# VH-VL binders against o60147, part 241

Target 1, 175 residues: o60147
Amino acid sequence: MLEKNKYLYIFRHIQTNQVLLSQGNVLKKTALFQLPYPLQKPVAPNGMRPAKLRKDHWVPLLKVEFPNESMFQSVFMQLLNYRKYRSVQPLTSDLLKLPIPVRRRKIMRQEVPNTIADLADILNKEKFPENSVRLQLSDKSDSEYADWPPSVQIDSEEIKLSRGFREKTTVDEAR

## First folded at step 13 (VH-VL)

Design jc32 (framework fv_dargistotug)
Fold by ESMFold2-Fast, scan of step 13:
Structure jc32 (fold): chain C 175 residues (1-175), chain A 120 residues (1-120), chain B 106 residues (1-106)
Amino acid sequence: as target 1 above (175 residues)
Amino acid sequence: QVQLVQSGSELKKPGASVKVSCKASGYTFKSYGMNWVRQAPGQGLEWMGWINTYTGEPKYAQGFTGRFVFSLDTSVSTAYLQISSLKAEDTAVYYCARGTYYLSYGFDSWGQGTLVTVSS
Amino acid sequence: DIQLTQSPSFLSASVGDRVTITCRASQDISSYLAWYQQKPGKAPKLLIYDASTLESGVPSRFSGSGSGTEFTLTISSLQPEDFATYYCQQDYEYPTFGGGTKVEIK
């Protein structure tokens, strides 16, 4: 039996803090199209081919469980729109004062708080039923980037990934 | 299709003012910065600065502070360059060019240029 | 401000020739360099960004290479429509352009 998707996974890069959204617990290479600053140079002239995905460099930031597929689809699409909107927004005067490597590092570091704030904003606007949305954070302190609506139940718990996501880590193999 | 259409050529006397327009179409105006680039006759390209189309905040390169003003009319997707107290050395073709704020990957669309001539 | 030095300023070439143009930055700009083509009386056209990525619609005979302080634009087999002036431009700091390289028919 095929189950409808009602889970959203958000991953962060361990070095850059860049964020990727996924509809499952395994990152797909096409998720790299979400990155404004690729981790590697594009291989195709038009930049359409994604860079190599190093799954061992991405860790779960949070997981959201929705009561049904319709609510999941609404929130997921809105998050993609927020990310697109942020990627094309004008640089502030403060950012323009910085050399590009420093500027990019600052922008990348803000993706975690920005994504969490965007998720909370969407959930506050949607007016879902009380305690209907389960939010699991790898680090509970990240919940402090936003004010959450009554619809959200927050847990800090290990987010379980498929074995294939981290197949080559020796620590994971030992456990 | 992305297009930037600039106003026609201007012939001005020293001390006069000029206002060049750059009308954008085919994209969301507020999503991209607008750059101004100058090219004196027979010379190379010189970046003058840009304006943040979302906030209206201009940023000028060194040498283009004071007499040069970038402005917007977002209701008609148009950017403006105003030069006051014109000097002979302001004679140049002035280009507007679209830049991506976040990615900084060059200027992918340009206006056709506006020739400003300052003479007797 | 970051200074970009292009060499040569002028280049005479024949159709079918391999043409190379160099751009040197006064400091490390990583890969944040673009190349433009400008034909007489026309606006510049973006050819390459991020040092080596071809803009959509640009012929594959154009290629860019380099990182840090030294960059090269190469035209592998010059065509009649390629006679133009070429400019490099950095966006590591506030944008600056190189002085240009005019490619003229021999």
Scores: ipSAE 0.007, ipTM 0.499, lowest interface PAE 11.6, mean pLDDT 80

Design jc33 (framework fv_dargistotug)
Fold by ESMFold2-Fast, scan of step 13:
Structure jc33 (fold): chain C 175 residues (1-175), chain A 120 residues (1-120), chain B 106 residues (1-106)
Amino acid sequence: as target 1 above (175 residues)
Amino acid sequence: QVQLVQSGSELKKPGASVKVSCKASGYTFKSYGMNWVRQAPGQGLEWMGWINTYTGEPTYAQGFTGRFVFSLDTSVSTAYLQISSLKAEDTAVYYCARSTYYLSYGFDSWGQGTLVTVSS
Amino acid sequence: DIQLTQSPSFLSASVGDRVTITCRASQDISSYLAWYQQKPGKAPKLLIYDASTLESGVPSRFSGSGSGTEFTLTISSLQPEDFATYYCQQDYEYPTFGGGTKVEIK
């Protein structure tokens, strides 16, 4: 039996560092609605195109296991709201000094630390039971982007990038 | 300057194995994917697949699974194509070519090609 | 996979001619198309990416146009060094190449 609605799967783009959130262990094309642009192509001649969704270009960042579906839905919704809030903030003067392609690359690169910080902020506010939320990261050093509440337990085992979040099949086990 | 340098031509008998190398220089190896492209004598270009230089995970095009293996040695910025159980129809020039993860930028750098001839 | 059909498969032209090569995709690929030039015994060279963007160092006589399923490569005034085989390539999905167009001396 598949566990229902208790897992948040977070992916990052291998070059741009953009982040996509998913309930499932494989990305759906609808995840593109999380990106600020409805188009995957630059509108302006000197603009930079947002990353196109190709499943092979996205790797695991982290997996979050929640105590129940209600907590998963709450945290997932709040993360999406945090992302939208960040996308409409005025650019800093430091970013405005940069050429548009460099500026966009730098903004995209910050999505990983921002998402991790946002997740920790939400979990600190929600006050779940001690050790009730389990994190597993592809790179444990990414956990250092935030201070985690007592509700969070970080798995000592990292996610293997070559398999992603993919489950072993019966064929793989029999081999 | 960006450069991809491939190993020299190979003459093999049917059933043998071959390993072609592609050494990259002039850029950050893990920031670009590495693609393999085949061209049989007098024929067009055929994409065989790519290897993700960041994760090490290969992806094979339909028809290039089983006998074909993509691998890396990131310490020397080198990608490898191994073909086992060689057949006459494997006779071709094999190219490595880099791609960005920003789509539609094309393969902007290519190796010089490695001719693999399979004959008795 | 997405199939690309090039026409013509060969053409004969003279120096100074305007040459147009067409690439048709089996499905909508937006602008995810590149053009390459290949001379005998050499690796392909990228000319155009994102359907119409000229690669750095490529002469301005080369231009690309189109979107969706129909694309064209144009050489406005053919030079002696332009006699080669030209390929289109999509990366909307897993990459595929067109069959090529050989441009020969008339």
Scores: ipSAE 0.009, ipTM 0.550, lowest interface PAE 9.9, mean pLDDT 83

Design jc34 (framework fv_dargistotug)
Fold by ESMFold2-Fast, scan of step 13:
Structure jc34 (fold): chain C 175 residues (1-175), chain A 120 residues (1-120), chain B 106 residues (1-106)
Amino acid sequence: as target 1 above (175 residues)
Amino acid sequence: QVQLVQSGSELKKPGASVKVSCKASGYTFKSYGMNWVRQAPGQGLEWMGWINTYTGEPTYAQGFTGRFVFSLDTSVSTAYLQISSLKAEDTAVYYCARATYYLSYGFDSWGQGTLVTVSS
Amino acid sequence: DIQLTQSPSFLSASVGDRVTITCRASQDISSYLAWYQQKPGKAPKLLIYDASTLESGVPSRFSGSGSGTEFTLTISSLQPEDFATYYCQQDYEYPTFGGGTKVEIK
């Protein structure tokens, strides 16, 4: 009977600025399928182990709390559609002039401002009740990438980094 | 233009502590991990570990747990390496180097190095 | 840790020579390998990453090849400024460096 999936968690890669969307506060390996430019080689070097999501490379960007699951589902699906739409648009002539590594880096850097702008655009179109959506950011300055509708309440407290991210270190077994 | 500028050379006695700084400029500090690499006189390069500049969490290579501490002051885009209880075998040039992890881009920018000499 | 073995450990060459340096990994590291140049008293400089991709600003006479466990750095026509020590480095696991190859004047 409990409502579920009323939180949207958005993560960013600390070095590439790529963005992943999640229904939970822990990223699933399948979230990597959202990325048009893979962070890792698709096959593990030894061919036996699956590619791994490096948890220590992903940090919270923002968290959105919706009043119910139906609003969450609507926004989440629209945000995924916006990301898919962006990934199939033709590259500009300026980007085509750049070497592939530079082009890839430039495109990835734009995912944070693009995702925040897309989220705000969706929330502006949906016309949710005043103060019904709670937005919490890791860096409050990121809210400046968009104009927010009256339905959004921005939390004054920034997200404290998850202990789980710190506990998922790359420390190996004793060698 | 990316620059990593390290503090000057240090001469210390065994048992003392040293703190090396690495000041970054020309890029977004929190977007790149900071790595530490050691090179003993006449020897090769040895990776010591890295610090996540966004979270502040350090990761140490096997030989560098205990006496070595990585830290940050993000307000001045500076990373620090502190070595406590110095031993003669800690004599080396210590480098900071930034890296991305996408498709093995390597360490694309390095500090000039800080020579730490430990002698009695 | 993954061990990288470089050969030769040193070589003597003349300007204009083709120089080849080999790096062998103790296990399959796919293409997670970079090459660096270090001149005496200086910090290392990245030459090649992802086994074969030339870093911006590095002369085209440098090239890298290989995958899995065997990798090669080639300098097609050695110049005076290329006399240095060269290191391979993997980042498939925690980063490790090869022992280095010193290229000196014949």
Scores: ipSAE 0.000, ipTM 0.469, lowest interface PAE 15.1, mean pLDDT 80

Design jc35 (framework fv_dargistotug)
Fold by ESMFold2-Fast, scan of step 13:
Order: sequence, then C-alpha cells, then structure tokens
Structure jc35 (fold): chain C 175 residues (1-175), chain A 120 residues (1-120), chain B 106 residues (1-106)
Amino acid sequence: as target 1 above (175 residues)
Amino acid sequence: QVQLVQSGSELKKPGASVKVSCKASGYTFKSYGMNWVRQAPGQGLEWMGWINTYTGEPTYAQGFTGRFVFSLDTSVSTAYLQISSLKAEDTAVYYCARDTYYLSYGFDSWGQGTLVTVSS
Amino acid sequence: DIQLTQSPSFLSASVGDRVTITCRASQDISSYLAWYQQKPGKAPKLLIYDASTLESGVPSRFSGSGSGTEFTLTISSLQPEDFATYYCQQDYEYPTFGGGTKVEIK
C-alpha cells in the first residue's frame, strides 16, 4: 500500500529508558544521533565505523496517527524542540549531588514520562479536531503520565511488543 | 543489592528433560534482559541466547534452537531454561546473567550456576 | 558468528607482576567488548565493558584498551585474589566469548 507520512513512531530502550523518535516503523542508525547520552563511545565523523544499532534493545513506546502530514510535521517539530529545550536546562541540586553515571541513569529513566508529557502538552496547545489524533501504546498505563485533549483517541488495543510497529508486508519486503 | 539465584544441581538420564530456574531480586526485572550461558566441564563460556524480559521474546544462538526453551514468570521475577531430549553433551554448568544498565551489552550480574549432569 | 581469539591461553605470574591479555576479533566490533574474571567453582564477574570502562567496585589495577579487532586487558600489579581465568566477550553481533586465559601462580 501507498503510505502517507502521517505517523510518529516512538521507541524506548529496554534498559536505559532513553527515547527515539522515528518517522518510520523501523529505527535507522541515524536515529541514534538523537541521544544526549550515547550508548557507544563517541567516534569521529570521518572515523572508523558508525555505532551499531541493536534493534532488539528498542521496543515500541507509542504510535501516533495524525489526520495529515502537515499536522504530523508540526507536532514532530515541536516535540524535537521540547527535547532540545530539556537538554539545556540546569540540573537540580538533587541531581548535582549524584555521581555522573548515576545522574545520567536517573535522567534517562525520566525520558519516557517526559516524552509522553511533552506530546500531550503540544496536543493540548494545538487546535485539532475532536478524535482526529489516534494514540496506540505498548503499555496503556503510560497514558497516565499526562492529561490528553479531546483531539486524542487512545486505541483500546496495545502494540504487541514482539512484533514492534510492523505493518503488513510481503515476504520479499521483510528484510 | 542485585541477586540472581538459580535452582540446584540436576542429575538426568539421556532423553529426559530439565528445567532450570533463575530468580532475580534487587532490581526492576523487566528493565534488564536475561541471558543464558553454558560452560561444559573444563571448557570456556558459551552464550546460548537471551530473553527480552519486557516482551517475553527469546532469541537463541545457532547451536541452541529446538531442544532449548527460554521462558519467564514475571510475577515472581524468574527466568527459566528448559532442555528437552537431554544428551550427554548437555552436561555443563548453566548460568543466567543480566545485561549491563548503561553502555553496550556486557553481563553485570550472574547467577551462581546450575550443574546439569546427563549420564546413563 | 564473530570469533574471539585470546592469547595466551595460559600464563604463570607472580604477585606484583604486570599481566597483559589480548583478545582479537575476526571482524571489526568497534568497542563492543567486555572482560570477565572467573574463579574456580564460581560464576564469572564483569570487570570491564565498552572495551575500557571499569565496572563499579572493580579495582583500579584492572584496565582495558583497544577498538576494532585488537583488545587488551591489563592488571598493573597482580594480587593473590587475581589468580583466575579471564574471558573477553563481544556483542556487536550475537554475543560470543573468547576461549579464556588462565592466570596461575608461578
């Protein structure tokens, strides 16, 4: 099928809880550049090799369906801006007292609730039609991290983690 | 304090089956993957596979498909390794091991090991 | 699968010695390498991950270096409790272990 780009796919790391945003249902290596705390040692751009993406370490967090590409782009852009804003904020006194590795783990664990809260905040500020945005979660209880506007309809079916965000594909397309 | 506690030693005859348990405590079970590693007497470590504790999905190394089954009981934070149709070559110490938290894989915590002896 | 070759397979050393163990990968694995210590009758213990990052609680005399296909574990001043078998392990593909290096008293 012809697919219009109106879906936002959000993944989380099973160990660190770091979040990756994707315009497609499969993560690409370039998504790793979103991470403020890389899972691999930094390598020079002209260096040896790109970091390996361990796809089995990333699971679906949620999928957002927008009525059209314009709305998708607006929300996606704003979500990236929220993430950038969070990355430059001063650390609290409680965090500053912690050793750097412990501090980073605590900050990373908050990326899931923060991303969900940011998404809800953006959707609450936008004037979208009622029930026009569909949200499907891997764990429906994660929706409790925020109050959702009337524009959002939460799917009663959770994403099956063992299948990720896979759409129907032919055998030749399953690579 | 992170602990992985495995079930006791087993002595089995060829053709029997065995189920080894690995009970986790001191951390959020679903946030870390669980690996199984085998060590035959006097030999090195051999990775058997991994189970995603969040999804329940197992992944097996090439030599460990078919007779080997990884499973979970998340209500008691326990991972299981079942071996069917036991062969003498399955005699080994079986370890469960947890993934590292922050950077690249690595197994930061291990069970004490379960010796499975297969003899006629 | 990626193969890891450890050298030497066996070494004799005295307390206070500097010990060096090498791990070579059959293909480039970037820095996706860990080192473990195993004492007789006990489970392995993680020493180093991401090629050079020391695990919490591991003595500073242990260090790791290398990237790509050549990796080294160094013990700067061997202590009595360090006599053990050491293993490298990669996770760039499906995890595999090196054959081990047994460090014995001279």
Scores: ipSAE 0.007, ipTM 0.541, lowest interface PAE 9.4, mean pLDDT 82

Design jc36 (framework fv_dargistotug)
Fold by OpenDDE, second read of step 14:
Structure jc36 (fold): chain C 175 residues (1-175), chain A 120 residues (1-120), chain B 106 residues (1-106)
Amino acid sequence: as target 1 above (175 residues)
Amino acid sequence: QVQLVQSGSELKKPGASVKVSCKASGYTFKSYGMNWVRQAPGQGLEWMGWINTYTGEPTYAQGFTGRFVFSLDTSVSTAYLQISSLKAEDTAVYYCARGSYYLSYGFDSWGQGTLVTVSS
Amino acid sequence: DIQLTQSPSFLSASVGDRVTITCRASQDISSYLAWYQQKPGKAPKLLIYDASTLESGVPSRFSGSGSGTEFTLTISSLQPEDFATYYCQQDYEYPTFGGGTKVEIK
């Protein structure tokens, strides 16, 4: 009896800094549907949902290993909720004064730290067992965007996944 | 154990509306998306869309917009499918199924199905 | 949308036979494919997900293989309870199902 994958991969777009959640280290096209903007097929300027998945434009941000599937599922759904919640929040007066392209860029720049903070917030609320969640970051400094609960063990090694793709190794990951 | 229990068979006339329920139990309702799948008599499976059970946001497949509405009552862990302006072509078994296309677990739990017959 | 083509549509076999069902995708879907079994008057049952991972509680005689555009479901030794219709399903993009393969008793 094989347990279901309990890994969460988060990717960021190299240009827009948009963030995608992935159960696997190979991105699905459906991942694009996570982006908060209307379902359309436009060319992907800042703040828009691209029509095509360009895997080479996405780099790994972090990898999380959960104790079990149920915990993973819960955190994943909550992360989606946090993102959606932010996307529907009223814009500040300062942002409204900016041209739309500039506004979009400014908002997108916050996706990485916001997502990391969201993850930490969710994990703090979940109160998982101590050191039961393993976190690996592409940049260790990104861990400073949030206070992590005792349930999170930050890996000393940085993630080495290739852009949008599974790292080619002799031992393939489960997902 | 995980269980999805759907409402009973429906017989409707063209132009009428129907609302199918899917009650979930045995797991955290908001942690898993809910899909709807249609199967016409003697035909294959057709994905209609899904609803995010945490946010309440529905996503409809092409061809299932307008007359089809997904909704929730999270207080009783229940998902609903409403079809308005029913047509004969809507005659089918409708399934709810746990899962999400953001993930790769497949649809691991299904309701028993609800037959909706549209006939004059 | 991604189209899945199953072959064959119908398959006659005997108990104990090795059965192979193929699913072809219209584009590369990596390993994001699942297999389901459906018996008459019943809901589909998940057998395989992620192309080759056996769902919990499913007999080991079922196996899945393939990646990209070509996938295969194999029943190593067909049992009486295995006569049913089988569907492949992808979720690389919006979910779509294959047309199904009905496995009948010879």
Scores: ipSAE 0.815, ipTM 0.916, lowest interface PAE 0.6, mean pLDDT 90
Fold by ESMFold2-Fast, scan of step 13:
Structure jc36 (fold): chain C 175 residues (1-175), chain A 120 residues (1-120), chain B 106 residues (1-106)
Amino acid sequence: as target 1 above (175 residues)
Amino acid sequence: QVQLVQSGSELKKPGASVKVSCKASGYTFKSYGMNWVRQAPGQGLEWMGWINTYTGEPTYAQGFTGRFVFSLDTSVSTAYLQISSLKAEDTAVYYCARGSYYLSYGFDSWGQGTLVTVSS
Amino acid sequence: DIQLTQSPSFLSASVGDRVTITCRASQDISSYLAWYQQKPGKAPKLLIYDASTLESGVPSRFSGSGSGTEFTLTISSLQPEDFATYYCQQDYEYPTFGGGTKVEIK
């Protein structure tokens, strides 16, 4: 069996801190379906189309390199399950006291810390080989949202936002 | 071992309604989206929309107006397509197909199709 | 919606021939393209996803290539069981299918 490295690309919204997961270094427009709170209202009353994806508003948060497809699949699916779980949790009393727009904004801002903590939790739960998972972040201080297992090595170089994931992949798009 | 089994063919007159079922087995139902695809006789494939199996929220493609309704019964891992006020142009084979909401791995499992014939 | 244009719409080839089918997208869709085979009276079968990744159980004579707006499905050494209609499909936006290419074996 031949091993082939696999990558998880994680994007964040520059204003709201909402997070999108991607198997590729370019976001699909339908990636917005991952969000419980859409950034814009649906185009049609029956929800025929999701809100338009503005690629210039999404920047790299981190890139995770796995040594094989099975590790990628396991971590990716678990991370999606954590996000689904969070979306159905009851709101705390503190959040319920806030007006709906303020409450949503506060919840959205927590997606970056939550995603990083969830990723670390999954990697700590799995017993992957030492130094088998490589993380490259846009801002290394974001790694401080969690304690990382021995399986993780953090790249010394940060992702340059002007290049996206090695290319200009987050551009404004209009029809 | 992943299987999607659809209900049998339907013959309806114009103005009637029909409800097609798609029963899933062999995987975690809520982990994948369920797509609906139509194929009119002798024509190509047309994506109608999909339903988020975790939230129950449907999304409809352009051209599939208020006559089409996607729904779920998660207790029996079944998705439904209801078409009201049937018209002759609704005559087609309707497929359900499993797809990943998050990964572009194609529709890797399909129901066998349900022929809906609308004639007087 | 993103339009996918397949060419040719119909082709007739002999067993053992190399067959190529092209799919062109109206916009850049990166690698978010799949290929399906549909035999008469049956549901479509996934052949290739992510432009070039062969689905498990699909014969190695099938291959996919391309990115952006131009994609190709190739069948090396065509077999009698390859009589079918082939469809490309994108999911970069809401899914859309190409018009299909019917392959008839002479």
Scores: ipSAE 0.042, ipTM 0.667, lowest interface PAE 6.6, mean pLDDT 83

Design jc37 (framework fv_dargistotug)
Fold by ESMFold2-Fast, scan of step 13:
Structure jc37 (fold): chain C 175 residues (1-175), chain A 120 residues (1-120), chain B 106 residues (1-106)
Amino acid sequence: as target 1 above (175 residues)
Amino acid sequence: QVQLVQSGSELKKPGASVKVSCKASGYTFKSYGMNWVRQAPGQGLEWMGWINTYTGEPTYAQGFTGRFVFSLDTSVSTAYLQISSLKAEDTAVYYCARGGYYLSYGFDSWGQGTLVTVSS
Amino acid sequence: DIQLTQSPSFLSASVGDRVTITCRASQDISSYLAWYQQKPGKAPKLLIYDASTLESGVPSRFSGSGSGTEFTLTISSLQPEDFATYYCQQDYEYPTFGGGTKVEIK
């Protein structure tokens, strides 16, 4: 069976824990527009220079395999909408007590738990067939951020991270 | 509190290999990238590349290919630079430097440097 | 690669002088520029990042300015400990350093 455009890749920033969504195994520079907090100044709407994408600063968080492109598109669009919605919500009083840089670091650290919870929420709302969605994580403990529906099967194998020049292993790739 | 401590000076013959170490302390090793910078005698600073301490993936600047290898031992928070088939033009002070958190923040901590001398 | 050109390469000055060093980039690097001080036999020390932000612990007589392709480092009143070589460095692309400016006693 041959199907295309059925994989969702999610990456996280090694320091800030910010999350990027990708329709393929390679991050594109345009993915940086997903970020509510820029990695560095300037972030460059309105003719300014865009933030530079350093692919080596991002690591795989998880990979989702959908049974078809329609299901992939639905989930991907909903996840982007959840992220946009979160970026404009009022901050809690506890966060407002913190200096702006500390507050932003704390909010950024929550993107991994929030993205995983959002993904699970979307999958729980959709009525997908049992075991039709395959989830593979870089760290299996991250699956504990959410309760998963019967449609999700979590792979026992973790995603292998890139290693140095003499012993290359690669992240799993979509085809 | 943040410290980068490099191995001592090396005197090598052409064709030999050398492995320079850079031991980090006072911060979370995997949260910052490690850069390597070379300075030949009487010359300026030259960026050689960096290694992603989280993934172990190295990136080399143009001109640093084949003979140069960046590696890590995360269990002891140490980065390594290995140079094989040493040439006289490799004579330089080699620095490790912490960076890569945000591109505009510069290299905020440096090792003391390791002098590698290649002579017959 | 982005080339950085520093001027002057060499500068003689007296204690109390105002010193200005220029760094030009071969393309627009926005504010992605840092300045370092290197004393003989020592590792470089970060002075300024993001073109104009002073690193913690660096004396206020040091300041940076500029954006795009032209940047300056200024020492408002040169002290004996400031005689050193100064380097600019961009990280908009793969990092590159300027050629350095040696500041020595007249």
Scores: ipSAE 0.006, ipTM 0.490, lowest interface PAE 11.6, mean pLDDT 80
Fold by OpenDDE, second read of step 14:
Structure jc37 (fold): chain C 175 residues (1-175), chain A 120 residues (1-120), chain B 106 residues (1-106)
Amino acid sequence: as target 1 above (175 residues)
Amino acid sequence: QVQLVQSGSELKKPGASVKVSCKASGYTFKSYGMNWVRQAPGQGLEWMGWINTYTGEPTYAQGFTGRFVFSLDTSVSTAYLQISSLKAEDTAVYYCARGGYYLSYGFDSWGQGTLVTVSS
Amino acid sequence: DIQLTQSPSFLSASVGDRVTITCRASQDISSYLAWYQQKPGKAPKLLIYDASTLESGVPSRFSGSGSGTEFTLTISSLQPEDFATYYCQQDYEYPTFGGGTKVEIK
């Protein structure tokens, strides 16, 4: 049982590398609304919003534990806004020269490092107490995408989530 | 303490408009989403939608598009619900309710409700 | 939309009784289910969120359980102030409420 608005889970899509933020260890369908609105009803991997949540297509990226709800809410909202801001930025001339599918792929490839960097940037600005934020990564090397403030304690243990987004427990292993 | 204070009861004629206010206090206004919930007399609760208090972006539930408008005045930590072209069926108590930014963990704080009566 | 079906719609009980209310979802909503209490002329009050987590300030006689499609709210020992209408609410998708369960005095 998780404390109210205390944990941030970030997942990535195995094909598109799109990123979803979650307040719970199981993705909600509404999480898909974080993805760009499609002009038409497209199916991934065109970097658009899928119609259905395929749990098996998402893997954990990181887990963040905040000291309290207020801190979580602040960071979560900022993180979503960072992403939105980035999505509406004008495309560079170099990207505009590329075919749309290639362009989309390149943009999607940057979502993971950009999200991690955004998180670090937000946390640096918030100036939370030292070691008050606990960060657990699925891949420790992903922490290298950003400089983390003293408020962040990076867990040496990698996050262990199943493709169903549940934390692996002894009960789960027995099934 | 967290408080949501709504404007008073309204009596309107069909075709008129009404604007309900919800003033928040006791917390960071932009850190939580603001939801609107309708309850017709003697009926259950119906989620109307929510507004992103940080960006001002509204999301409307099915059935609450067109005549319903969510808005903000962040300078006074106030959310608004405007209903235009009022119908008799719009007679209900309207609640504002605070929730997590991404609609999680329930609505932990509610306004006292605003009764809107539409009658000829 | 996800439909939530509460049962029973009406429940008569006495002070001290153990009361159980059920909420069934039309599809798997994991643990994204909340319970509210509403008294006449008052706004709803959050009791339980995430299916089983007690909201701060709520008496311990209230408890929630369940996951997936079946959920229950339990009042271990009904108190006079507990006579009210209770609603379940999911937020796995855009929020929807159950039809409510009115707990009346026997």
Scores: ipSAE 0.460, ipTM 0.835, lowest interface PAE 1.6, mean pLDDT 88

